# Designs tried in a protein design chat: VH-VL binders against q0atu2. Part 342

Target 1, 119 residues: q0atu2
Amino acid sequence: MLDKKARIRTSREYRNVFEKGKRLSGRFLIIYYVENALDNNRFGFITNKKIGMAVIRNRIKRQLRAIVREYQGQVKNKHDIVLVARAGIGKSSFEGMEKDYIAIMKKAGLFARNANKID
Short names: E, the ipSAE of ESMFold2; O, the ipSAE of OpenDDE; V2, 0.75 times the mean of E and O plus 0.25 times the DockQ between their complexes.

## First folded at step 17 (VH-VL)

Design cd3 (framework fv_ivicentamab_arm2; at its last look DockQ between E and O 0.71; V2 from the best seeds 0.00; counts 0 for: pae E 2.8 > 2)
Fold by ESMFold2, look of step 18:
Structure cd3 (fold): chain C 119 residues (1-119), chain A 119 residues (1-119), chain B 110 residues (1-110)
Amino acid sequence: as target 1 above (119 residues)
Amino acid sequence: EVQLVESGGGLVQPGGSLRLSCAASGFTVSDNYMNWVRQAPGKGLEWVSIIYRRGSTEYADWAKGRFTISRDNSKNTLYLQMNSLRAEDTAVYYCAREGSSESSYFDYWGQGTLVTVSS
Amino acid sequence: AYDMTQSPSTLSASVGDRVTITCQASQSIDSWLAWYQQKPGKAPKLLIHDASSLESGVPSRFKGSGSGTEFTLTISSLQPDDFATYYCQQWDEYSGEAYTFGGGTKVEIK
């Protein structure tokens, strides 16, 4: 479970990340990320209707939140990060999503070098 | 030193089965994303299958239902079970390790083992 | 399969030549591209990952560049050991395959 202060809450906060942030695509995910002025990270999750019905979208969001929670101690602080699920994500295994998240977060430079080892 | 050694290739009749082995040393197979890649004679490289660190698997569409990737962690060995073999499955089969967990590339390859499907 | 267009399929060159090989993706793959060298009867060898990152122990005459849809491998001064076939490899979206290789470029002695 992510802390309440670790959530992106408002439409304005989401738009700030989309407008001012960097974008990086993985196989099943897109991340948008920008430095914030806080002492912590905040995460947002977007699933669109192309992925499927609400039950499927909620399952995907739950899986992504679990992945983010597992690795949150390795993420460099002071970032707002929005994860956008791509339409094909429903075909991925949980481990495929996890691998994708690790790959894009490392390529974005968002993992700290001396946090918990990923490998 | 990292090494990958494939074995189990040979001549097999159409419709037959064959199990390939890849003995790994210098690293732990279950800590890594492991892949099979094949190359038909005179042709290019073609991805076959991946096994993730926690045991989830993915396959190329043409392999799904016929090929099974697996591993034996006590022997540090990767396997490819190939069933319902066809002439077009004739190829050298390589075992390959992905570099680190953020990987989208293969940093170590075995020498390959030849599978010939012919009567 | 997500098709990579690799060109040329064959090129002839002399020692000392500058050699350029191109891979084209049909959609952006950001920088998720690797280059491999393969000699006859041998396994592929990783040269470059993440489009431009040189693998340890690979000579500095090899350079990868590009992002998005067009990528190049350049050998600045061809050496006798560089006559081989080169493959690009990308991380595919929605292809039904996790990885796709280009068709290869055979670099031959002129």
Scores: ipSAE 0.409, ipTM 0.819, lowest interface PAE 2.8, mean pLDDT 88
Fold by OpenDDE, look of step 18:
Structure cd3 (fold): chain C 119 residues (1-119), chain A 119 residues (1-119), chain B 110 residues (1-110)
Amino acid sequence: as target 1 above (119 residues)
Amino acid sequence: EVQLVESGGGLVQPGGSLRLSCAASGFTVSDNYMNWVRQAPGKGLEWVSIIYRRGSTEYADWAKGRFTISRDNSKNTLYLQMNSLRAEDTAVYYCAREGSSESSYFDYWGQGTLVTVSS
Amino acid sequence: AYDMTQSPSTLSASVGDRVTITCQASQSIDSWLAWYQQKPGKAPKLLIHDASSLESGVPSRFKGSGSGTEFTLTISSLQPDDFATYYCQQWDEYSGEAYTFGGGTKVEIK
């Protein structure tokens, strides 16, 4: 589980990311990202009913949090990042989600240049 | 030098099986996302399957249950097991490497191997 | 599966001509688009990825542009070696088709 400090938790925080941040779409994910005034990154996760039943949505959120946590130390600091799960993610493998996350984050320039486990 | 060499194609009767091989050199198959793409005679390109670095697989809907993508790391070789073959499966089958760890394009292709399904 | 409309299907041109091929996606894919060249009896060759990034070794007369749902491949001055079939390619949101190709554009000599 992500530390509370690493979570976007309020509607205001989410709105700020959506209004001021940049958007980039991947195969399974859409990310919104903006610099924050903190010393850490914060992540938000959004799933909607298009993905499937609540059990599926919860599974997806859990998997996305796991992915974010795995690569958290490699993300450039001082960013608020919201992950929006696209409809097709419900049928995706964990590796598929991970691949998409890394691809989008790399394209967004959010990973450190010398980050491990990312080529 | 990166190289992909497909083999195993040939003539097979409907309902038959065939296993294609793709021998890779110049890189490690298990460190890359590998795909099969086919092309019916005089037709366009059609994605078949992908195998992820940790071994997860995905298939086109029409391929599920009949096609199996796999690899032998010791041989640095990619495989496509094709069962219950149909006339419409007649095509040149290409193995293709994705351009980078999290790319969504294919930077290297084999020369292809022809599979002809006919009675 | 995502729809990918590539046009035209066939294009007749002369050496030196400016050639434009278009791919239209059914929904926005940002810049996740690649272009390939295929000659008869040969495997496809990657020309451009990420909509506009020229692959190493590809002549500068090839240019990819566009974002969202509209993409174009332009050959500024067609050369004899450029007569071939070209394909665009994108990812697909649904697991049923991880990748989708355009229908292809055959560039033939006028």
Scores: ipSAE 0.878, ipTM 0.940, lowest interface PAE 0.6, mean pLDDT 94
Fold by ESMFold2-Fast, scan of step 17:
Structure cd3 (fold): chain C 119 residues (1-119), chain A 119 residues (1-119), chain B 110 residues (1-110)
Amino acid sequence: as target 1 above (119 residues)
Amino acid sequence: EVQLVESGGGLVQPGGSLRLSCAASGFTVSDNYMNWVRQAPGKGLEWVSIIYRRGSTEYADWAKGRFTISRDNSKNTLYLQMNSLRAEDTAVYYCAREGSSESSYFDYWGQGTLVTVSS
Amino acid sequence: AYDMTQSPSTLSASVGDRVTITCQASQSIDSWLAWYQQKPGKAPKLLIHDASSLESGVPSRFKGSGSGTEFTLTISSLQPDDFATYYCQQWDEYSGEAYTFGGGTKVEIK
């Protein structure tokens, strides 16, 4: 579970990321990201009905939070980042989602050089 | 320009079947999430079905088992096969395209085709 | 599934009036809401998506606001072309129904 302060919670905050942020697509994930004026990162998660049944969407959400939490120490500070699951993510393994997350974060320049896992 | 043109509506007796078509131009159906939405005369809008980019489908609970959404990529055409029709299925049927891979709003609608189920 | 309740069901206003239409969800849907305009005999037209994002080509007099369970569509200065029925639509990830529409608000120009 991510710390409450590390979560994007309001529609206004999500809108800010979508409207002012950059977009980058991976195989299973799309990220929207923008620098914030806080001293920490915040993450948002979107799983819509295009993914499939509630059981699948809930599993995906839990797994994405776990992945983000595990790699939190490698993310450059002061960013709001929203992860949007693509329709095909329901067929992905945990490892597949993790690999996609790492790739897209590196491509976006959001991973600190030589950062290590916190957990 | 994006265009959606429905056809196949008409008068049918209870228990009968109809196949609706939605011819798309200006975009590729298989690259989008496509929906059917209906509206009974003088009533509000009611979602019927979706076909996802990779061909997965979902239905309103009342439509399951009777209605089948499909597409023909070579004809860039969306279909709705309606079986075991009831008087309460009388409505204008619209095909609609979702405007975003991240949000499930409908940016383009066809003009609709009227289905009347009556003796 | 989340019920979407629109109020009022019918609204009568004069040209130039500020008109407010409300949509209430039975459970929180964050900002997963769109507004549509439908004129008699025509298909619906998208006005607002994601609660507050104005669709390209839609006049700036239309404004969406709200989050959670209460949403509003405001027309700041009603024009004759705005005579229509307006619908809200949700697509929240926790909804049992994939897409739910409000009952509609008919705006009649006096």
Scores: ipSAE 0.005, ipTM 0.545, lowest interface PAE 12.9, mean pLDDT 84
ESMFold2 (binder alone), look of step 18: mean pLDDT 89; pTM 0.923

Design cd4 (framework fv_ivicentamab_arm2)
Fold by ESMFold2-Fast, scan of step 17:
Structure cd4 (fold): chain C 119 residues (1-119), chain A 119 residues (1-119), chain B 110 residues (1-110)
Amino acid sequence: as target 1 above (119 residues)
Amino acid sequence: EVQLVESGGGLVQPGGSLRLSCAASGFTVSDNYMNWVRQAPGKGLEWVSIISRRGSTEYADWAKGRFTISRDNSKNTLYLQMNSLRAEDTAVYYCAREGSSEWYYFDYWGQGTLVTVSS
Amino acid sequence: AYDMTQSPSTLSASVGDRVTITCQASQSIDSWLAWYQQKPGKAPKLLIHDASSLESGVPSRFKGSGSGTEFTLTISSLQPDDFATYYCQQWDEYSGEAYTFGGGTKVEIK
């Protein structure tokens, strides 16, 4: 689980990211992101009813948090980032979600340069 | 000090429209998140809508498409435009200020204005 | 939608009694809960925010406690002006939903 201070926790904070942020879409995910005035990154997660029943939505949300936590050290500091799951995500694998997340974050320029290096 | 004074309530027929006003004094509306909350006679509190410091708005699902929250900064006044009114919209409508930029509890409320939708 | 359940819906009490009102959230909201008091014909008044933080000017006989899914408002020695309806309100939802109120608890004279 992500540290509580690394999570966007209020509807107001989500609204701020949607209002001021940039949007980028992938196969299974959409991210909205904006620089914040804090000393850390914060993440939010949205899984709407079009994805499926609560069991599926809860599984997706749990898996997305695990992915974000795994790669948090590679994310440029001082950003609020909201992940919105697309309807098709319910049929994806963990590996599929992970690859989509990495691709989107790289395209958004949110991964540090060393995370994008190839040798 | 801080005061919120609602007006514009009254009797209106089903399908009609009504605009509520909330005149603020002691603070600036555009510096705060402002809300409308309603209460049907003898019933509980029900959130209606919010407008942010930057003018972004949100609505209860049942209010979307019928109600519009807005403000006039020059008059320091909050509004709620209500269209396609139904009998179940009969309620006292309160404007309320949020007490914090991070958390959305309501620290000041107006006295309320009664809207009665009846033939 | 996110459910907030208050119990009891109504309670009868006498001046000097200890009164306890409970609010349950269908999912964990940490401590992101406020309590309001509403007297007949009046607007609600903020009593407590962040589950246990007493608002300025509110008598110390009011106490909020709890976290996660179960919250309690206690009035240690009920006074005549405490006969009112009390509401809890949450402001945390991972889906971005906000401003859910409990159904209210009416505290009336026995």
Scores: ipSAE 0.000, ipTM 0.536, lowest interface PAE 12.6, mean pLDDT 83

Design cd5 (framework fv_ivicentamab_arm2)
Fold by ESMFold2-Fast, scan of step 17:
Structure cd5 (fold): chain C 119 residues (1-119), chain A 119 residues (1-119), chain B 110 residues (1-110)
Amino acid sequence: as target 1 above (119 residues)
Amino acid sequence: EVQLVESGGGLVQPGGSLRLSCAASGFTVSDNYMNWVRQAPGKGLEWVSIIYSGGSTEYADWAKGRFTISRDNSKNTLYLQMNSLRAEDTAVYYCAREGSSEWYYFDYWGQGTLVTVSS
Amino acid sequence: AYDMTQSPSTLSASVGDRVTITCQASQSIDSWLAWYQQKPGKAPKLLIHDASSLESGVPSRFKGSGSGTEFTLTISSLQPDDFATYYCQQWDEYSGEAYTFGGGTKVEIK
C-alpha cells in the first residue's frame, strides 16, 4: 500500500536520494536508492516531458505506482527509492514496465529472497 | 531437461501466410517470457516478438500488423503466425526462452525452422 | 535508436591463441549484456549473461568483462571447438527492437 508514509514528497527528500543514493538503469526505468532510518520504505516517481503528453505521463505514473504497490512486500525494508521513467517508456506495455521494475530491483539487491507480492 | 522443438517452416510465395510452432518440454511456457528471433541466410540475429508470462505481446516495428505471437497452454506450445510474407522474411526462425533468474537474455533456444519466401 | 557495435567482424586465429571481441553500446546498459556462440547450422548458445556471469557448462577459458558502454569477450587458449560466430546482446529502450544483437564476430582458422 502506498499511503502517505510510503511516498517521497519533498524536494529535499528527493535531493537526498539523488545525492547519496546508488543508481541503476533498466530498459524503461532508472532507480536511485538509499537506505533510510525510518523502518519503512518510501517511493518517488518522476516522469519527464520527453516521455510525451500529460495524458501519457499521467498513465505511466499511475501504472508505476500500481506496480510498486503490488510488489511492495518483496522490497527490503528501510529504503528510499526514486523511479525515473526513461523516454522510451511511453511505448512499453504494462507487463514490459513490470518486468523492468522486477529485474532492476533484483539486480540492485532490493528484493527479499522469498517475499511475495501483496496482490 | 529443457527442450524447444520448432516446426512449420517451408517454402511460401510472397503475400502468403505460414504458422510456426515451438513445442516446449521441461518447463511451462505460460510461466516464462518467450521470444521469436530470426536469422537471414549468412546474416546476424534479429529479434521478432515477445509474449510475456501474463499474455501481453510486443513486436519489432517491421513485424507489427503482419506477425502474431501466441501460445496454447494445454499443448505447452508457442506459435508465430506470419502473414503478408515478403522475400526479406526469408530466415531461420528460432524460439527462445528468457532466463529465469534475471531477464534480458535467452538461456534456451530451439534448433530453428527455415522459412523461404520465393516465387 | 540504440545501436550495438561489435568488432572485429572477422578474426583469424590459431589453436592456443588468445582472442578478444568487443561490443560497444550507444548508451549505458550497466551490465545488461549477454554473449552467445553459434556454430554453422546450429542455434546460438548462451555463454555469458550480466556481462561476466559464466553459464553453467561453459569452459573457464571464456571470460566476459566490462560495464556501461564497453564490453569484452576473451577466449584464452583457443580450442578447435571455439571456431564459431559470437554475438553480444542488449535490450532496446524503444519498442522498435526490444533486444538488439551485435553484428557478430566470426572466429576463423588461419
Scores: ipSAE 0.540, ipTM 0.868, lowest interface PAE 2.1, mean pLDDT 89

Design cd6 (framework fv_ivicentamab_arm2)
Fold by ESMFold2-Fast, scan of step 17:
Structure cd6 (fold): chain C 119 residues (1-119), chain A 119 residues (1-119), chain B 110 residues (1-110)
Amino acid sequence: as target 1 above (119 residues)
Amino acid sequence: EVQLVESGGGLVQPGGSLRLSCAASGFTVSDNYMNWVRQAPGKGLEWVSIIYRRGSTEYADWAKGRFTISRDNSKNTLYLQMNSLRAEDTAVYYCAREGSSEWYYFDYWGQGTLVTVSS
Amino acid sequence: AYDMTQSPSTLSASVGDRVTITCQASQSIDSSLAWYQQKPGKAPKLLIHDASSLESGVPSRFKGSGSGTEFTLTISSLQPDDFATYYCQQWDEYSGEAYTFGGGTKVEIK
């Protein structure tokens, strides 16, 4: 479970990331990211109706939170990061989403290039 | 030294089945993302399938239901089981490893094995 | 449907020439593009990844550039070993296949 303090919760906080942040796209994900003035990272999650039914969108959100939680220790501190799921994510496996997340975070400079959890 | 050696190609009749093998040396297949890519005679490259580190798989839409990617960790070998083969499946099949530190591109390829589907 | 257009399909050149090959995506792929070289009867060989990162052991005469929708592979002074077919590949595709390749460019002797 991803703790409450590690989540972007308000529309104002989301707006700040979209207005001031950088954008980078991967195969299944788009991230928007900006440094924050806090002592911790915060994550937001957006799944549009173009992905599919509510049951699919809810599954995707749960899986993305699990992936973020697993790799949270590898993310450079003091960032607000919003993950936006692209339409094709509904066809992806959990590992496909995980792979894309790691790749895009490394490309953004938010992960160490060779820091991967193996095992 | 990284090497990938394919085998199992040959002539098969339409509707038949064939299993390709890819023996890896110099690295461990279960620590990498492994793919099959094919090339019809005189044509370009076409992605077929991927197996992820923990064993999840993904396929090109046209390959779903007919092709199965798998591996044997004890033999460090990748497989592609091909069923219900059609004339348009005639191609050289390559196994390919994704870049070890940055993914989605193929840093090592086998020599390929020719599959000919003809009556 | 997502398209990858590679041009020209065939290019005739002489040793010492500067050769330019273009790859165009129908949608922005940021810098998610690689270039491969393939000689007859052989497997493709990685030249460049992430649009401009030269693979270890690849001669410096090969240069990749571009971002978004238009990408270029340049060979600054063509050598005899460079007569081959070149392919671009992207991985920002999410509508169907995980990876898509360009149609290829054959660089042949004039």
Scores: ipSAE 0.021, ipTM 0.691, lowest interface PAE 6.9, mean pLDDT 86

Design cd7 (framework fv_ivicentamab_arm2)
Fold by ESMFold2-Fast, scan of step 17:
Structure cd7 (fold): chain C 119 residues (1-119), chain A 119 residues (1-119), chain B 110 residues (1-110)
Amino acid sequence: as target 1 above (119 residues)
Amino acid sequence: EVQLVESGGGLVQPGGSLRLSCAASGFTVSDNYMNWVRQAPGKGLEWVSIIYRRGSTEYADWAKGRFTISRDNSKNTLYLQMNSLRAEDTAVYYCAREGSSEWYYFDYWGQGTLVTVSS
Amino acid sequence: AYDMTQSPSTLSASVGDRVTITCQASQSIDSWLAWYQQKPGKAPKLLIHDASSLESGVPSRFKGSGSGTEFTLTISSLQPDDFATYYCQQSDEYSGEAYTFGGGTKVEIK
């Protein structure tokens, strides 16, 4: 479970990320991301009807939250990040979604490397 | 020194089976995303299958039900079991490792092993 | 469906020429594109990933550029060792294939 402090909740907060943030697409996910003025990261999740029925969309949301929670310690602090599931995600395995999440976060420069401070 | 060495190719009759092997050295197969890619004589490259780090698998639509990707972690070896072979399966089969920085590209390839399906 | 259209299929060039080959995706792939070089009888070799990131050991005359749907590989001054077939590659969301390759561009001597 993600802490409630780590969730984007309001339409205004989502709009801010879409309007001012950067966009990066992966195979199954699109992220929109922007630095925030808080001392923590916040995540939003969007699944639309193009993915499939409610049962599939609900499974995807649960799996994405689990992935984000597992890797939260590796995400550079002070970001608002919205994950938008692409239509093909319904055919993916958990590992396919996990791989895509890590790949796009690394490409975006949002995964902090282990060890001493890295540029 | 990263190396991938393939074996198991040869001449087989239509409807026959072959098992390809890919022996890895200089890295651990289970720490990487491993793929099979094929190339028919004089033609382009075609993706066949992937095995994920935790063992999930994915296949090209035409390969589902006939081909099985697997690995033996104790032998650091990747396999492709090919059943119900057809003339159009004639190709050089490459074992390929995904790049560890971003993934979704292949940084090391084996030398390839030729599979010829003919009467 | 994300098709990778590579052009031209064949080009003839002389040593010292500037060579450009193009790869077009049917939908935006941001910068998720790699370029490979393949010589006859050999496995493909990675040249460039992330559209423009040159792989270690690859000569600086190779340059990748582009984003979205249009990508190019440029060889600024063709050398004898560069006569080969070149392939672009990206991952595909909609096909039954996780990874999609272009049809290849053969660079042959004039």
Scores: ipSAE 0.669, ipTM 0.881, lowest interface PAE 1.3, mean pLDDT 88

Design cd8 (framework fv_ivicentamab_arm2)
Fold by ESMFold2-Fast, scan of step 17:
Structure cd8 (fold): chain C 119 residues (1-119), chain A 119 residues (1-119), chain B 110 residues (1-110)
Amino acid sequence: as target 1 above (119 residues)
Amino acid sequence: EVQLVESGGGLVQPGGSLRLSCAASGFTVSDNYMNWVRQAPGKGLEWVSIIYRRGSTEYADWAKGRFTISRDNSKNTLYLQMNSLRAEDTAVYYCAREGSSEWYYFDYWGQGTLVTVSS
Amino acid sequence: AYDMTQSPSTLSASVGDRVTITCQASQSIDSWLAWYQQKPGKAPKLLIHDASSLESGVPSRFKGSGSGTEFTLTISSLQPDDFATYYCQQWDSYSGEAYTFGGGTKVEIK
């Protein structure tokens, strides 16, 4: 679960990230990201009908929130980040999504090197 | 030093089965994303399968139902079980480790093992 | 599903020449592209990842450039050890071909 203050909730907040942020595509995810003026990071999640039925979209959204929460401590502070799921994500495993998230965040410079969870 | 050594290739009849092995040294397979990639004689490289750090697997569409990727952590060895082999499966099979940044590239490859499917 | 085109398929060159190999992706992949070198009877060797990041131990005469859909590998002064086949590689968005390779470019002696 993500705390209330760690969520992007309003249309205005999403619009700000899309209009002012940078964009980076991965295999299953696209992120839009911009530095904010807050003490913390905020995350938004978008799953559209191209992914599949509501059951699949809701599962994907829950899994993405779980991934974001698990790696929250590795994300550089003071960013608003929106994750947009690509059409193919519905066939992905949890680990496939996790790998893509880590790769994208590292490539965007938002993750510390060695942010991976290792045994 | 990182090393990957494949074995198990050979001549097999159409419809037959074969199991390939990839012995790893210098790193732990369960801490990495491990793949099989093949190359038909005189042709280019073609991805076959991946096993993720926690054991999830994915396959090329043409490999689903016929090929199974697995590993034995105690032996630090990767496997590819190949069933219902066809002439078009004739290729050198490489095991390959994905790079440390999760960026969907292969930083180390084995030397390959030749699988020939013919009568 | 998406395809990528690598050109030329063969290239004849002399030691000291500047060699350029191109890869064209059918969709934007930002900079998710790697280059590999393969010598006869050998496994591929990683040269460049993330379109332009040179792998440790790879000579500086190798340079990768490009983003989006058009990428190039340049060898600024070809050496005898560089006669080989070169491949580019990207991911594909869940088409069952998670890792798509170019058709290869064989760099051979003129």
Scores: ipSAE 0.671, ipTM 0.847, lowest interface PAE 1.0, mean pLDDT 87

Design cd9 (framework fv_ivicentamab_arm2)
Fold by ESMFold2-Fast, scan of step 17:
Structure cd9 (fold): chain C 119 residues (1-119), chain A 119 residues (1-119), chain B 110 residues (1-110)
Amino acid sequence: as target 1 above (119 residues)
Amino acid sequence: EVQLVESGGGLVQPGGSLRLSCAASGFTVSDNYMNWVRQAPGKGLEWVSIIYRRGSTEYADWAKGRFTISRDNSKNTLYLQMNSLRAEDTAVYYCAREGSSEWYYFDYWGQGTLVTVSS
Amino acid sequence: AYDMTQSPSTLSASVGDRVTITCQASQSIDSSLAWYQQKPGKAPKLLIHDASSLESGVPSRFKGSGSGTEFTLTISSLQPDDFATYYCQQSDEYSGEAYTFGGGTKVEIK
């Protein structure tokens, strides 16, 4: 589980990331990201009906939160990051989503080359 | 030197089965994302399947239920089990390694093995 | 799956020519495109990934450019070794296939 303070919760906060943030797409995910004025990172998760039924969308959200939690120590601090699942994500494996997350975060410059560079 | 060598192709009747092998040298299969890609005679390339580092698999929609990708880490070998073969499955089958976690491309390919499905 | 249209399907050229091959995606794929060279009877060989990143050992006469929906592979001064079929490949979104290839462009001697 992600700590409450590490989650984007309000429509205003999501809107800020979409309007002011940078966008980068991967195979299964799109991220929108912007620096925040807080002392921590915050993550948001969006799945839409194009992905599939509620059972699939709920599974995807849980798996994405697990991936984000596992790699949070490698993410550069003070960012709001929204993960938007693409339609094809319902056909991905857990490792497929994980690989895509790592790829996107590295391309965005949000991951350290090694864990020791992220405090 | 990185090398991939496919084997197991041949002539098979419609409805039959074949198991393809891909022997890897110069790197460890379980440390990489491994794929099968095919090419019908005189036609273009078509992705078949992937196996991830921890064993998760994904398939092209047309391959699901008929093809199974697997590996044997002790032999450093990738496999493709093909069942219920059709004339449309006639192709050279290549195993291919993905190059980097940040990008989705194939950096090394085997020489290919020909599968012919006919009476 | 995303449509990938590669043109021309066949191109006749002479040694020393500048050759341009185009790939068009039906939707934006950002820079998620690779280029491969395939000689008769051989496996494909990676030339370029992420639209413009030249693979180690590939001659500098090969250049990839573009982003979004239109991409080009340019060979600035065609050599005898370059007569081959070229394929683009995208991996932007999974839609029945994880990787979608263009139809190929055969570069043959004039």
Scores: ipSAE 0.574, ipTM 0.853, lowest interface PAE 1.8, mean pLDDT 88

